# Ledger of designs, part 190: VH-VL binders against Large ribosomal subunit protein uL10m (mRpL10)

Target 1, 224 residues: Large ribosomal subunit protein uL10m (mRpL10), of Drosophila melanogaster (Fruit fly) (q9vpl3)
Amino acid sequence: RGKINIQRPKAPHYERARVVAVTQPKYPELPKAKSCFKTRAERTQQQQENPYNEIIAREVRNWLDHSRLVAFFHLSSITADDIFRVRVQLHKQNLHLKSYGSKIIEQAVKNTRYEAIVPLFHSNHCIVFSPDPEKTAALLRIVRRVPQMVLLGGIVEETMLSRNQLVAYAQMPGLHAVQAQLVQTLSQAPGHLIQQLQAHQNSFVQVLDVHAKNQMNEETPKST
Below, E stands for the ipSAE of ESMFold2; O stands for the ipSAE of OpenDDE; V2 stands for 0.75 times the mean of E and O plus 0.25 times the DockQ between their complexes.

## First folded at step 12 (VH-VL)

Design gg23 (from gg1 with heavy chain T30D; framework fv_anetumab; at its last look DockQ between E and O 0.35; V2 from the best seeds 0.00; counts 0 for: pae E 4.1 > 2)
Fold by OpenDDE, look of step 12:
Order: structure tokens, then C-alpha cells, then sequence
Structure gg23 (fold): chain C 224 residues (1-224), chain A 119 residues (1-119), chain B 111 residues (1-111)
């Protein structure tokens, strides 16, 4: 009695195989999740002057106008899952990851102060917006661990910064910390000034006293 | 200095409830994840779950889902791990640990809380 | 249960270099550069030694180094010292739903 090889079941009879093939629920091939970004980029390239593009362009403009921190990234091959993971983490830091088509960006920034950013959007890209420029360090910390996101540059407090400048900015002590240091330094300054002023006055008085003593000694007549 | 301080050792009976704590200091508690890691006696490390105190986003390992509850009180910079009904198999050292990223490394650890469940 | 595979024990003499391996799959170590190593002395909490495959936190000795090849991550300890005797655990990101997997741990003995 031949050992039924349960690991390699004999191919069912042709008729049974046909029935199984027909009765197998054709699960729609889950559309290969085209990375939401590729599909969006492709969709944005095909979208003619659609009223929808104008709406999105306005949205982009609104983000730019209300953000104190804007960072531009090139996206290499990244999975939807990875993007989502990063997005969630960014969001927790009040950093908003958005992706727009190049045409939409061009339309959004046309005849605006942001027109200079257009050359950054020739490839797959994403933008991170934040109302808080102090989150620059957090942003860089997060994206440093995402090799698929390459920092191109950004805008901080209405100033366009290169990649290197953004990195440098993130390493700076926060404005508040600097202000606090300044206040501390300034608060100590009056004490030093007073000390210096007093030192000069004291020295002057000492010189005068010595002069007075010398004059008194000269007026003592030698009682021959 | 960044520090995580956990509550003291616990000795409990099977069926009892327990809540242990982890208090963070020296950093913005709301901006980092707190993970819980179990270590049974003589065994390895097991991730149990993680919470983001800033919004109370809580996630569990599949192995611990429904077995424990993780919570946090950001007002006092404290994370919690609790059991509704302890089992003898819950006897272990429990560590809280900080991570900046949901998928990141645990850079600072608490000293651990030993939980002993014995009949 | 997706577990990373570590040798149960490794030993070395003072001054030697030893390597601890951590083997996973293409879905964890092979898929991501999010490998961490932790040192744990008896009765103490784990300490982060390496993150992101090869990065050292501040305060960690340069004797510790990390690398990855394929599905295997490695921790190398150069110039082995008595204080290095501990358990070492590797960890890796796996998925969004299960972001942390640990290895079984390796006991390092300094002979």
C-alpha cells in the first residue's frame, strides 16, 4: 500500500483540476499597491488643467504660507508601508508629510516668492510642513533613519536654506535658549559695568588722595 | 539626565490585579515612545508593547494583546503596565524603555520591576 | 514566532576579538537597517550598545562595532575585557504591526 505522500499530493484528475480551477475564488489580484506616490505622480502627469489641480495648488500654497518650516525631500524607491510609518512618526511631531505632482507645485508657486523651489521637484519628491521651526531637529532625526528620503533643502522662517544650512540650523540652540542666554549675559553686564565704573572712581580718588598728601608734605616749613 | 524609574518589586497571587509604573525624567516625556519588555527568569527579552504618551497611541505585541494594558499619564510623566488577573507565568522582570521612533532602538531603560506570582 | 537566531554562548580571552551573530530573514534584518544590540549584565537592565546596524550611542566604547551582511547582523567586540562578560541581545524591526523582535541572547564569557 503506497505511502500517500501528503507533502506532494498527486495532481487531481484533469476534470477535477478543471472544476477546482473554475471554482477557486479568483481573488482579484490585490492591485500591486503601486506606491501611492508613484500612482499620484502618474495621475498628476496625466491630469490636464483640471479644476481639481487648482484646488490642490491652492492647498499647497496654503501650506507654504502657514508653515514656518518646510523641508523638501527626494524620494527614492520607498514602499507605501515605509512612507506610512514615517508619516505617522512625523505627524506625532507636528510635521506633515505631503506629496504633490510637479505640475501642481509649479502652478501653486507661480508668481509667488516660492517660485525658486520649482527646480527641486523634477523627480519623486515629498514635502514636510510644520508650523514650528523648532521641530527641524526632530525632522532631521527622523529622516536620517529613512535612507529613501533625501533632504534637498527647505524654508525656515521664510528663508530658503540649503541642505547643509538646514542641518546647521538644527544643531543650533533653540531661539529661546539663545534668548535666555542673552538675557543672562545682559543681566550680568550691569554688575560688571558698575564694578568697572567703581574701580575707575576708586582709582581716581586714590590718586587724588596721594596728590593731596604730597602737597601737605611740601607745605610743612622746614623749621630750621 | 534622562532617567526611567520603575516601581518596586511585586509579590502577588494568581488572579490578583497589578499595575506597575515607569516614570520618565530629564526629557520631554510626550515626545518619546515608552516600550515594555518582559524577561522571564533565565529567558530572553520579549517586547510587549509600546505607548506614545503625547497622544496615548498604544500598540501591543500580538503575543501580549489582550493580556496586559499599557497606559500613560503625561501630566506626571508616567507609563503603566497592568494586569487584570495575574498568572504564575507572568512571573518575570519587566522593563520600560524609551524610544524616539516607533521602530527605533530603546536608548534608555528603567531598572526593571520584578513581578513574582506564586500561589 | 519570528525570532532572531543567536548563538547560545560565545567565549574569548582578554584582548581577543569576538563576534556574535544574529540571523534573521529578509523580512527583518535583511529588509531593514534597524538592527540594535543590547548588553545586559546579570541583574541589570539592558544597555543599548549599537543601533541602526553600526552606530554607537554616546558613552559606548569604540571596542563595540556592528555590521550586517544579508540576513545576518554581527556584533564585534575588540580587545575583550572582563567587564564585557554579559548577555547580548540583538533586535530588529520586522513590520509595522510587530516592530520589535529580539534574538534569543548570547552569553559572552571572558575566560
Amino acid sequence: as target 1 above (224 residues)
Amino acid sequence: QVELVQSGAEVKKPGESLKISCKGSGYSFDDYWIGWVRQAPGKGLEWMGIIYPGDSDTRYSPSFQGQVTISADKSISTAYLQWSSLKASDTAMYYCARSFLYWGEFDYWGQGTLVTVSS
Amino acid sequence: DIALTQPASVSGSPGQSITISCTGTSSDIGGYNYVSWYQQHPGKAPKLMIYDVSNRPSGVSNRFSGSKSGNTASLTISGLQAEDEADYYCSSYTSYSDPYVFGGGTKLTVL
Scores: ipSAE 0.792, ipTM 0.899, lowest interface PAE 0.7, mean pLDDT 87
Fold by ESMFold2, look of step 12:
Structure gg23 (fold): chain C 224 residues (1-224), chain A 119 residues (1-119), chain B 111 residues (1-111)
Amino acid sequence: as target 1 above (224 residues)
Amino acid sequence: QVELVQSGAEVKKPGESLKISCKGSGYSFDDYWIGWVRQAPGKGLEWMGIIYPGDSDTRYSPSFQGQVTISADKSISTAYLQWSSLKASDTAMYYCARSFLYWGEFDYWGQGTLVTVSS
Amino acid sequence: DIALTQPASVSGSPGQSITISCTGTSSDIGGYNYVSWYQQHPGKAPKLMIYDVSNRPSGVSNRFSGSKSGNTASLTISGLQAEDEADYYCSSYTSYSDPYVFGGGTKLTVL
């Protein structure tokens, strides 16, 4: 959380802005080109030779364990200035934009229920973590202006959600509405709820009876 | 009910100081930017600057940098626009407006504060 | 450096459709920059009519629509009514040193 006044510099010279837009400036990670043909050997060598992989994997594990909201995005090319602006806006809402290599994600989730997320990280990506699941709507408002970030899905309260499910979750009311839903679902069918369901059923039966009697007027209807 | 209520009209002389206010209610004040927009008599809208009350992150239009001070007191859900020495050219209507993003739309506006600076 | 150009005035008769343009450069309107439109009646604060180029806030008539093509954003008002007579401003985010840029405004007269 920063309390500094950030004044952005003047727009870059057109030629330099064009170069930045062409190069994929995902600034904490190296560009990834042509390595896909030798990725198996490079992955193994990187894992063996980088003594910080386990530290970084532990960081990811800590984020997963302490975040009630996790959202996964595909990341298209975006300038370093633009992704930094997005990160600052996300951070103001306690939303933390991170990116990690697929090997590190695989190591972080090994022997956990989250192993299923590893395939999401074979392409260019970013992840947003937050302890505040109510911030899902804020997250989607921020990224609506960032077409380079494409929502893939997420995890809310330890439940994996598809893209559409996460969007639907973001539209739900706040904590009060969630508490009301929990009380309703945790309450086994009490007599009051049964009476409400019966009232709705009676209304539906009344509509069916009208339709059945209309059939009798037009022809000779009902016997079982 | 999102509402932005601004302080009343001001009549001042050149060289005087002034601080006008914008009080937000009906929403989480700390989580939205408050921008200030000037409209000189008979002229268009001019963006002056914006503040995030949650951490006081403040951005100014280059045209207004050093001309005004934007601040906020989140304990009373209020943003401020302040001059240390008014000029006759500061005569204008001043609006505060709310934005979720510092590069987003202004979805709610205050009623405006007319500032008149004349001898 | 940063300017959004609108016509000074536009007029139309009740029931007609009218379009107000807002022209900038590729750094003002083009690319990923989004555009919003504001309506201002005399003596009143501006009101957001269109955001993100084409979206209407809740409570804004579907007679108002927005679009963008190249470096020009457009606000279209169909079925003109007397209450549509107002000043209209476009705005966009300019990425680096002035996050909000307003156009000069367009006075709409309903004949």
Scores: ipSAE 0.292, ipTM 0.640, lowest interface PAE 4.1, mean pLDDT 76
ESMFold2 (binder alone), look of step 12: mean pLDDT 93; pTM 0.950

Design gg24 (from gg1 with heavy chain Y52F; framework fv_anetumab; at its last look DockQ between E and O 0.51; V2 from the best seeds 0.00; counts 0 for: pae E 2.02 > 2)
Fold by ESMFold2, look of step 12:
Structure gg24 (fold): chain C 224 residues (1-224), chain A 119 residues (1-119), chain B 111 residues (1-111)
Amino acid sequence: as target 1 above (224 residues)
Amino acid sequence: QVELVQSGAEVKKPGESLKISCKGSGYSFTDYWIGWVRQAPGKGLEWMGIIFPGDSDTRYSPSFQGQVTISADKSISTAYLQWSSLKASDTAMYYCARSFLYWGEFDYWGQGTLVTVSS
Amino acid sequence: DIALTQPASVSGSPGQSITISCTGTSSDIGGYNYVSWYQQHPGKAPKLMIYDVSNRPSGVSNRFSGSKSGNTASLTISGLQAEDEADYYCSSYTSYSDPYVFGGGTKLTVL
């Protein structure tokens, strides 16, 4: 049908009778016609020089700050229909699938404890955010059936975890209070962690601690 | 223990309405899909449609689109299958079944509800 | 609407192994690993026996196994027992408008 595209519910311009406000549509907006014919290099350059990159980086920062679970994936070739179906299923579990350029990720984590994640984004990737760390098991259950999404690692309760640590975390849902304590202990000085674990020893916890240190120090050259 | 309990058998006349139910227990009802499967007497299984009770996202087989309504009431952990006007061809056994992914397997099934539509 | 093709019936003697086939297309069995198998005894609801081509749910005997090659999935029952006499249905995700399709069913008779 022939219909004007209504982004705002009303015309005429109600905002001309009021002070400039957040709801005011500034006319004109983006130069839409120019973006349709730009090359890949021009789009990348424009995005880098535009405050739009900072807006997107702040969006990523907000996701990182408000998500108790963040998971990083390498993304292989997948159809648009298949990734959409996966996104819908993830959303049902309050898991939010996003993808951002590596430079935007660099800008978002600059001067934060998460700068170490940047090498993960040198290749095709996606990120899953959630406010609910108990959904880690649901996330892994979904992506286990999606071979195009390869888990690289994640952040749980502000602690960076390797792939194997995140999988181990998901297998302990009945011990979520212990899991939260373990994650908090890893965020503290390593010497205090060793003292705490020795008082409550089990072989699994000591293996996890060694694995966490090896993952942080032994990132593969191909992924860094 | 995961259980799906369906409403009892129904005998109806053509043109009457009907709403049958499927109550889930022993799991997080709003985190799983509930599908409906039809089996005509002496025939095979036919997928009718599926609902995610957490947000009421509902998908229908093209063969059943417009023929039935699938709904759920998450406050009582119950999914529904309903007809506004039954036909004799609706005579069948109707199963509800649970799936974690809407493209995945049905791991738990209700006992079935026999619907008989006769004039 | 694209149904998966199964033989109408299969028979075997106790102790033997039998295989039930399920043939589809590249849009379902060939394109995805979301094949399931269900067992249905007369008057009972179906029971999940195999999912994701070859996985057994907890509580399903290891006599049941699944596989696929190309567009054909297979359910194999080893050490056939009288209680295995039932109807068997395969199912798969499909990339068409309906996300799920069943096969026509196979009646297994234990001689």
Scores: ipSAE 0.563, ipTM 0.798, lowest interface PAE 2.0, mean pLDDT 79
Fold by OpenDDE, look of step 12:
Structure gg24 (fold): chain C 224 residues (1-224), chain A 119 residues (1-119), chain B 111 residues (1-111)
Amino acid sequence: as target 1 above (224 residues)
Amino acid sequence: QVELVQSGAEVKKPGESLKISCKGSGYSFTDYWIGWVRQAPGKGLEWMGIIFPGDSDTRYSPSFQGQVTISADKSISTAYLQWSSLKASDTAMYYCARSFLYWGEFDYWGQGTLVTVSS
Amino acid sequence: DIALTQPASVSGSPGQSITISCTGTSSDIGGYNYVSWYQQHPGKAPKLMIYDVSNRPSGVSNRFSGSKSGNTASLTISGLQAEDEADYYCSSYTSYSDPYVFGGGTKLTVL
C-alpha cells in the first residue's frame, strides 16, 4: 500500500486541474503598495505640464501662506505605512504632513518669497505645516523617533531657520510664557522702584533733619 | 506640575461591573495619550490599551481586546477603564500613564488603583 | 507571548556598579531604539528612568544609564545606593498593534 506522499500530492487529473484553476478565487493581487512616495516621485517625473500640477502648486502656496510653522524633511527609506503612522501622530498635534514633487514645489514657489526652499527638494522630501509655531517642540518630539525623517530646516513666522535654529527655537520657552514672565517681572518692578525712590527720599529727609537739629543747637547762646 | 490621580481601591465580586478613573492635571490633557497598565500581585507590568483623549482614538492590546473598555472625558480631563463583568483573575493593580506618542514612553504615572475581585 | 527576558534578581553593594540586562529579539529590541526602563519601589507606581535606549528624563540621576547591543538592552546603575533597591522593568516597541512589551522585571537588592 504505497505511502501517500502528502508532501507531493499527485497532480490532479487534467479536468480537475482545470476546474480548480477556474474556481480558484483570483484574489486581486493586492497592489503592492508601491510606497506612495516612490510612485509620487515617479509620477512627478512623468507629469508633463499637466493642468493638475498648477492646481497642486496652488495648494502648496496656500499651505505656505497660511502656515506659521513649516518644516522640511528628507525621507530616507521610509515605508508608506510608517509615513502614515507618523502622519497620524502629527495630525493629532495639528501638524500636517504633505509630500510634493520637486517640480511642483518649484512651480509653486517661483517668483515668491519662498523661492529659497527649492534647493532643499532634491530627493524624497516631505513638508510639515502648522498654523501654530508653538507646535515646533511637538514636531521635533514626534520626529525624534522617526530616524527616516531628517530635518533640513523650516520657516517659523515667515523666517527661514536652519535645522539648528529650529531646534533652538523649540527649546525656548513659549513666547507667551516669556511674555507672562516679563509682565510679572515688570509688574514687580514698580514696587521695587517705589521702594528705592522712597528710600532715597527718606534718607534725604533724615539728613535734613539732622542738619536742622545741628543748626538749632548752634544757635542756643551759651548763657554765661 | 503634571499629575495623574486615580480613583480609590475597589473590592468587587465576580460578575460585577466596574469603572475606574484617571484624572490628569498640569498639562494639556487632549495632547497626550493615556495608557492603562495592569500589574497582578507579584507579577510584572502588562500594557492593556491606550487612548488619545483629543479624538478618543482608542487602541487595545490583543490580550485585552474585548475584555475591557477604555474611554475618556476630555471636559474633565479624565480617562476611564471599565469592566462589564469582573473575574477573579482581574485582581490587580491598575495604573494609568501618560505618553506623548502612541508608541512612546510613559513619562508620568498615576498612583494606581487596586482592584480586588473575590467571591 | 512576546516577553522580554530579564534576570529575576540582581544584587550589589553600595557604591558598586550593576547592570540589568533585557533581552528581546530582532523584532523588538534589535529592531528599534525604543527601549525604556522603569523603576518601581514596593507599593509605588513605576517611574520612567530611561527612554529611547539611553536618554534620561529630567530629574533622573546621572547614575542611571542605558545602552543596547544587538537584541539586548542594558540598564547600568553606577554608585549604587540603598534607595536604588527596587524592581526594574524594561520595555520595548514591537509592532504597531502591540507597541508596549515589558520585561519580566528584575529585583535589585542593595546589600
Scores: ipSAE 0.808, ipTM 0.910, lowest interface PAE 0.7, mean pLDDT 87
ESMFold2 (binder alone), look of step 12: mean pLDDT 89; pTM 0.923

Design gg25 (from gg1 with light chain S97D; framework fv_anetumab; at its last look DockQ between E and O 0.29; V2 from the best seeds 0.00; counts 0 for: pae E 3.3 > 2)
Fold by OpenDDE, look of step 12:
Structure gg25 (fold): chain C 224 residues (1-224), chain A 119 residues (1-119), chain B 111 residues (1-111)
Amino acid sequence: as target 1 above (224 residues)
Amino acid sequence: QVELVQSGAEVKKPGESLKISCKGSGYSFTDYWIGWVRQAPGKGLEWMGIIYPGDSDTRYSPSFQGQVTISADKSISTAYLQWSSLKASDTAMYYCARSFLYWGEFDYWGQGTLVTVSS
Amino acid sequence: DIALTQPASVSGSPGQSITISCTGTSSDIGGYNYVSWYQQHPGKAPKLMIYDVSNRPSGVSNRFSGSKSGNTASLTISGLQAEDEADYYCSSYTSYDDPYVFGGGTKLTVL
């Protein structure tokens, strides 16, 4: 009695194989989870002048106009899960991660002060928006832990900054801290000025006193 | 200086409720995660859960889901770990720890709270 | 339960270099560079020694270094000192739903 090789079952009869092949539920190949960003970039490239693109372009413009911090990133082989993780963390810091197609960006910034950013959008990119420029340090702290996000540059307080400039900006003490320091310094200045002024006056008085004493000593007649 | 100060040691009986606290100072309490880590006597570290006090986003380890409640009061920069009904197996040292990132390292730790549950 | 595997104990003499290994899977240590190491003295809270595989926090001695190869992370302590005697725990990110996994810990004895 031939040992039924359970590891290599004999191919079913042709007719049975045909029935099995036809009855096997064709599970739709789960769309290879194209990273939402790749699919969006591809979709945006194929989208003809769609009224929808205009709406999105307006949205981009609105973000640019209302953001005091804008950072541009290149995305390198990042998974949807990783993006989501980063997005959540950024959002907690009031940083908004968005991704747009290059054509949409071009349309959005055409004939605006932001037109210079167009060359940054040649590949997979994302943009982080924030109304708070003080969050620059937090942004950089987060994205440093995400090697797939490469900082290209940004806009802070309507000023275009290179990557290096943005990093430098993040290392600066906050405006409020600097202002506080300035106020402290200024508050101490009057005291020093007064001290210096008083020192000069006191010195002058001392010189006068010495002079007066010397004159009095000269007027004392040598009583022969 | 960044500091996490936990409430004192607790001695409880099985079935009792307990709430321990972790107070943060020296940093923006709402901008960092607070995690809780359990360490049974002579055992290793076990992550229990984490909370973001800024919005009270709370996540639990699957092993501790439903067993404990993590909360925070941002007004007093305090995170909490609580039990509705303690078990003898809950006897352990409990640490709170700070993390900037949800997936990040715990850079500052509380001194720990020893919870002893005995009949 | 996803657990990182550490040796139960390691020992070394003063001045020596020792390495503690932490072995995970492709879904944790192998998948991410979010490995941390903690030092814990008896009766004390853990202290962060290494984060992101190889970075040292401020105040941590340069004698401590971290590395990763494949699914194994390593903590190296050079110039072993008596004060280094402690338990060492590795940790790693695993997933969004379970972001923290710890190793079983390694007791380091300085002979």
Scores: ipSAE 0.786, ipTM 0.895, lowest interface PAE 0.7, mean pLDDT 87
Fold by ESMFold2, look of step 12:
Structure gg25 (fold): chain C 224 residues (1-224), chain A 119 residues (1-119), chain B 111 residues (1-111)
Amino acid sequence: as target 1 above (224 residues)
Amino acid sequence: QVELVQSGAEVKKPGESLKISCKGSGYSFTDYWIGWVRQAPGKGLEWMGIIYPGDSDTRYSPSFQGQVTISADKSISTAYLQWSSLKASDTAMYYCARSFLYWGEFDYWGQGTLVTVSS
Amino acid sequence: DIALTQPASVSGSPGQSITISCTGTSSDIGGYNYVSWYQQHPGKAPKLMIYDVSNRPSGVSNRFSGSKSGNTASLTISGLQAEDEADYYCSSYTSYDDPYVFGGGTKLTVL
């Protein structure tokens, strides 16, 4: 239901107009002319059979392969200046804010352990990548001041975590405590986690046991 | 345990230069902003500026732009506030304080450095 | 144009609950969602008591609570004790280029 039949501008015409505007003075482009929103819209219009999609998909796979922390957010309306300032603060913590079209995400994770993440990208979104899972707490502190970024969940050490599980993970002391818990745990994923096994089951089960001692506060996580 | 230790009290004359320090310990010094806050005798708190020692990204309150210099030496976990030419109106207590975001709360404070500038 | 107005003084008896207000003349960037409260005893550095309107840092008594309504944030101290006698400052986020404003301070006197 709903007849949304407004056709987007023809991709070759729009791409040509952008190139012409860059190569001649007429109206200034915005500083950092690219934003996640503009880039996503352009990719959506052209993604069906564009051969450079495979280059972008390889970029996504590279981020996923080199990131021990991946966090997924719903992104509400936000000014380009505000998101740029958030990106700078994230970058200081080795946290890398990216956005990709859902078609590119589908292509990137096809036939991989990450296929289950595709439904997260059907709405307006952004992703934060980092090689440092210890930066999960830093990420949550930064986005506490950014109500336009709403945490959906994430991947830590190849394990899919829900929003509440990622928040609980951020409160755990240190990587060594997590590693020690993993070595001592041979059990399957806790019952609360079975609905989050949309990523490949084997990687998800290896990392967490029920969190019974953590007594997670879903409403107001503690931080300093 | 997080601690910010500031240099000792200073008594100066107008026109002299001064550099005061704030040494952070018990945390990753390069991952947090260090802000400087002024408090004139009997008056309230006033933000002067802030630095991220990890990359020296420095921001000043418009009221203090060009009047002071904020710097840091990350190799010794120390931030600095300096004047090239002190004025009597610079007499105040100066605090350094830590913030995770440059727009965030100051969760730990130094003990303060009293600067007295008398003719 | 952001300014934070606090009463100059407030007083209460031991065991009483007291509230200190912090009223803006215009919205901050987060609509007063980023109000912090600091306690300062004479001759000592400020101490963070409340951040983001209502959150307490570790080591702060649960007698201290924060809230907001419209353009007014409030710090409430329940079970007032002599040690609570101090100056209290609110602060808020203003903009990315000038991110801090402090209220003028409120002197709390415990009778």
Scores: ipSAE 0.368, ipTM 0.677, lowest interface PAE 3.3, mean pLDDT 77
ESMFold2 (binder alone), look of step 12: mean pLDDT 90; pTM 0.928

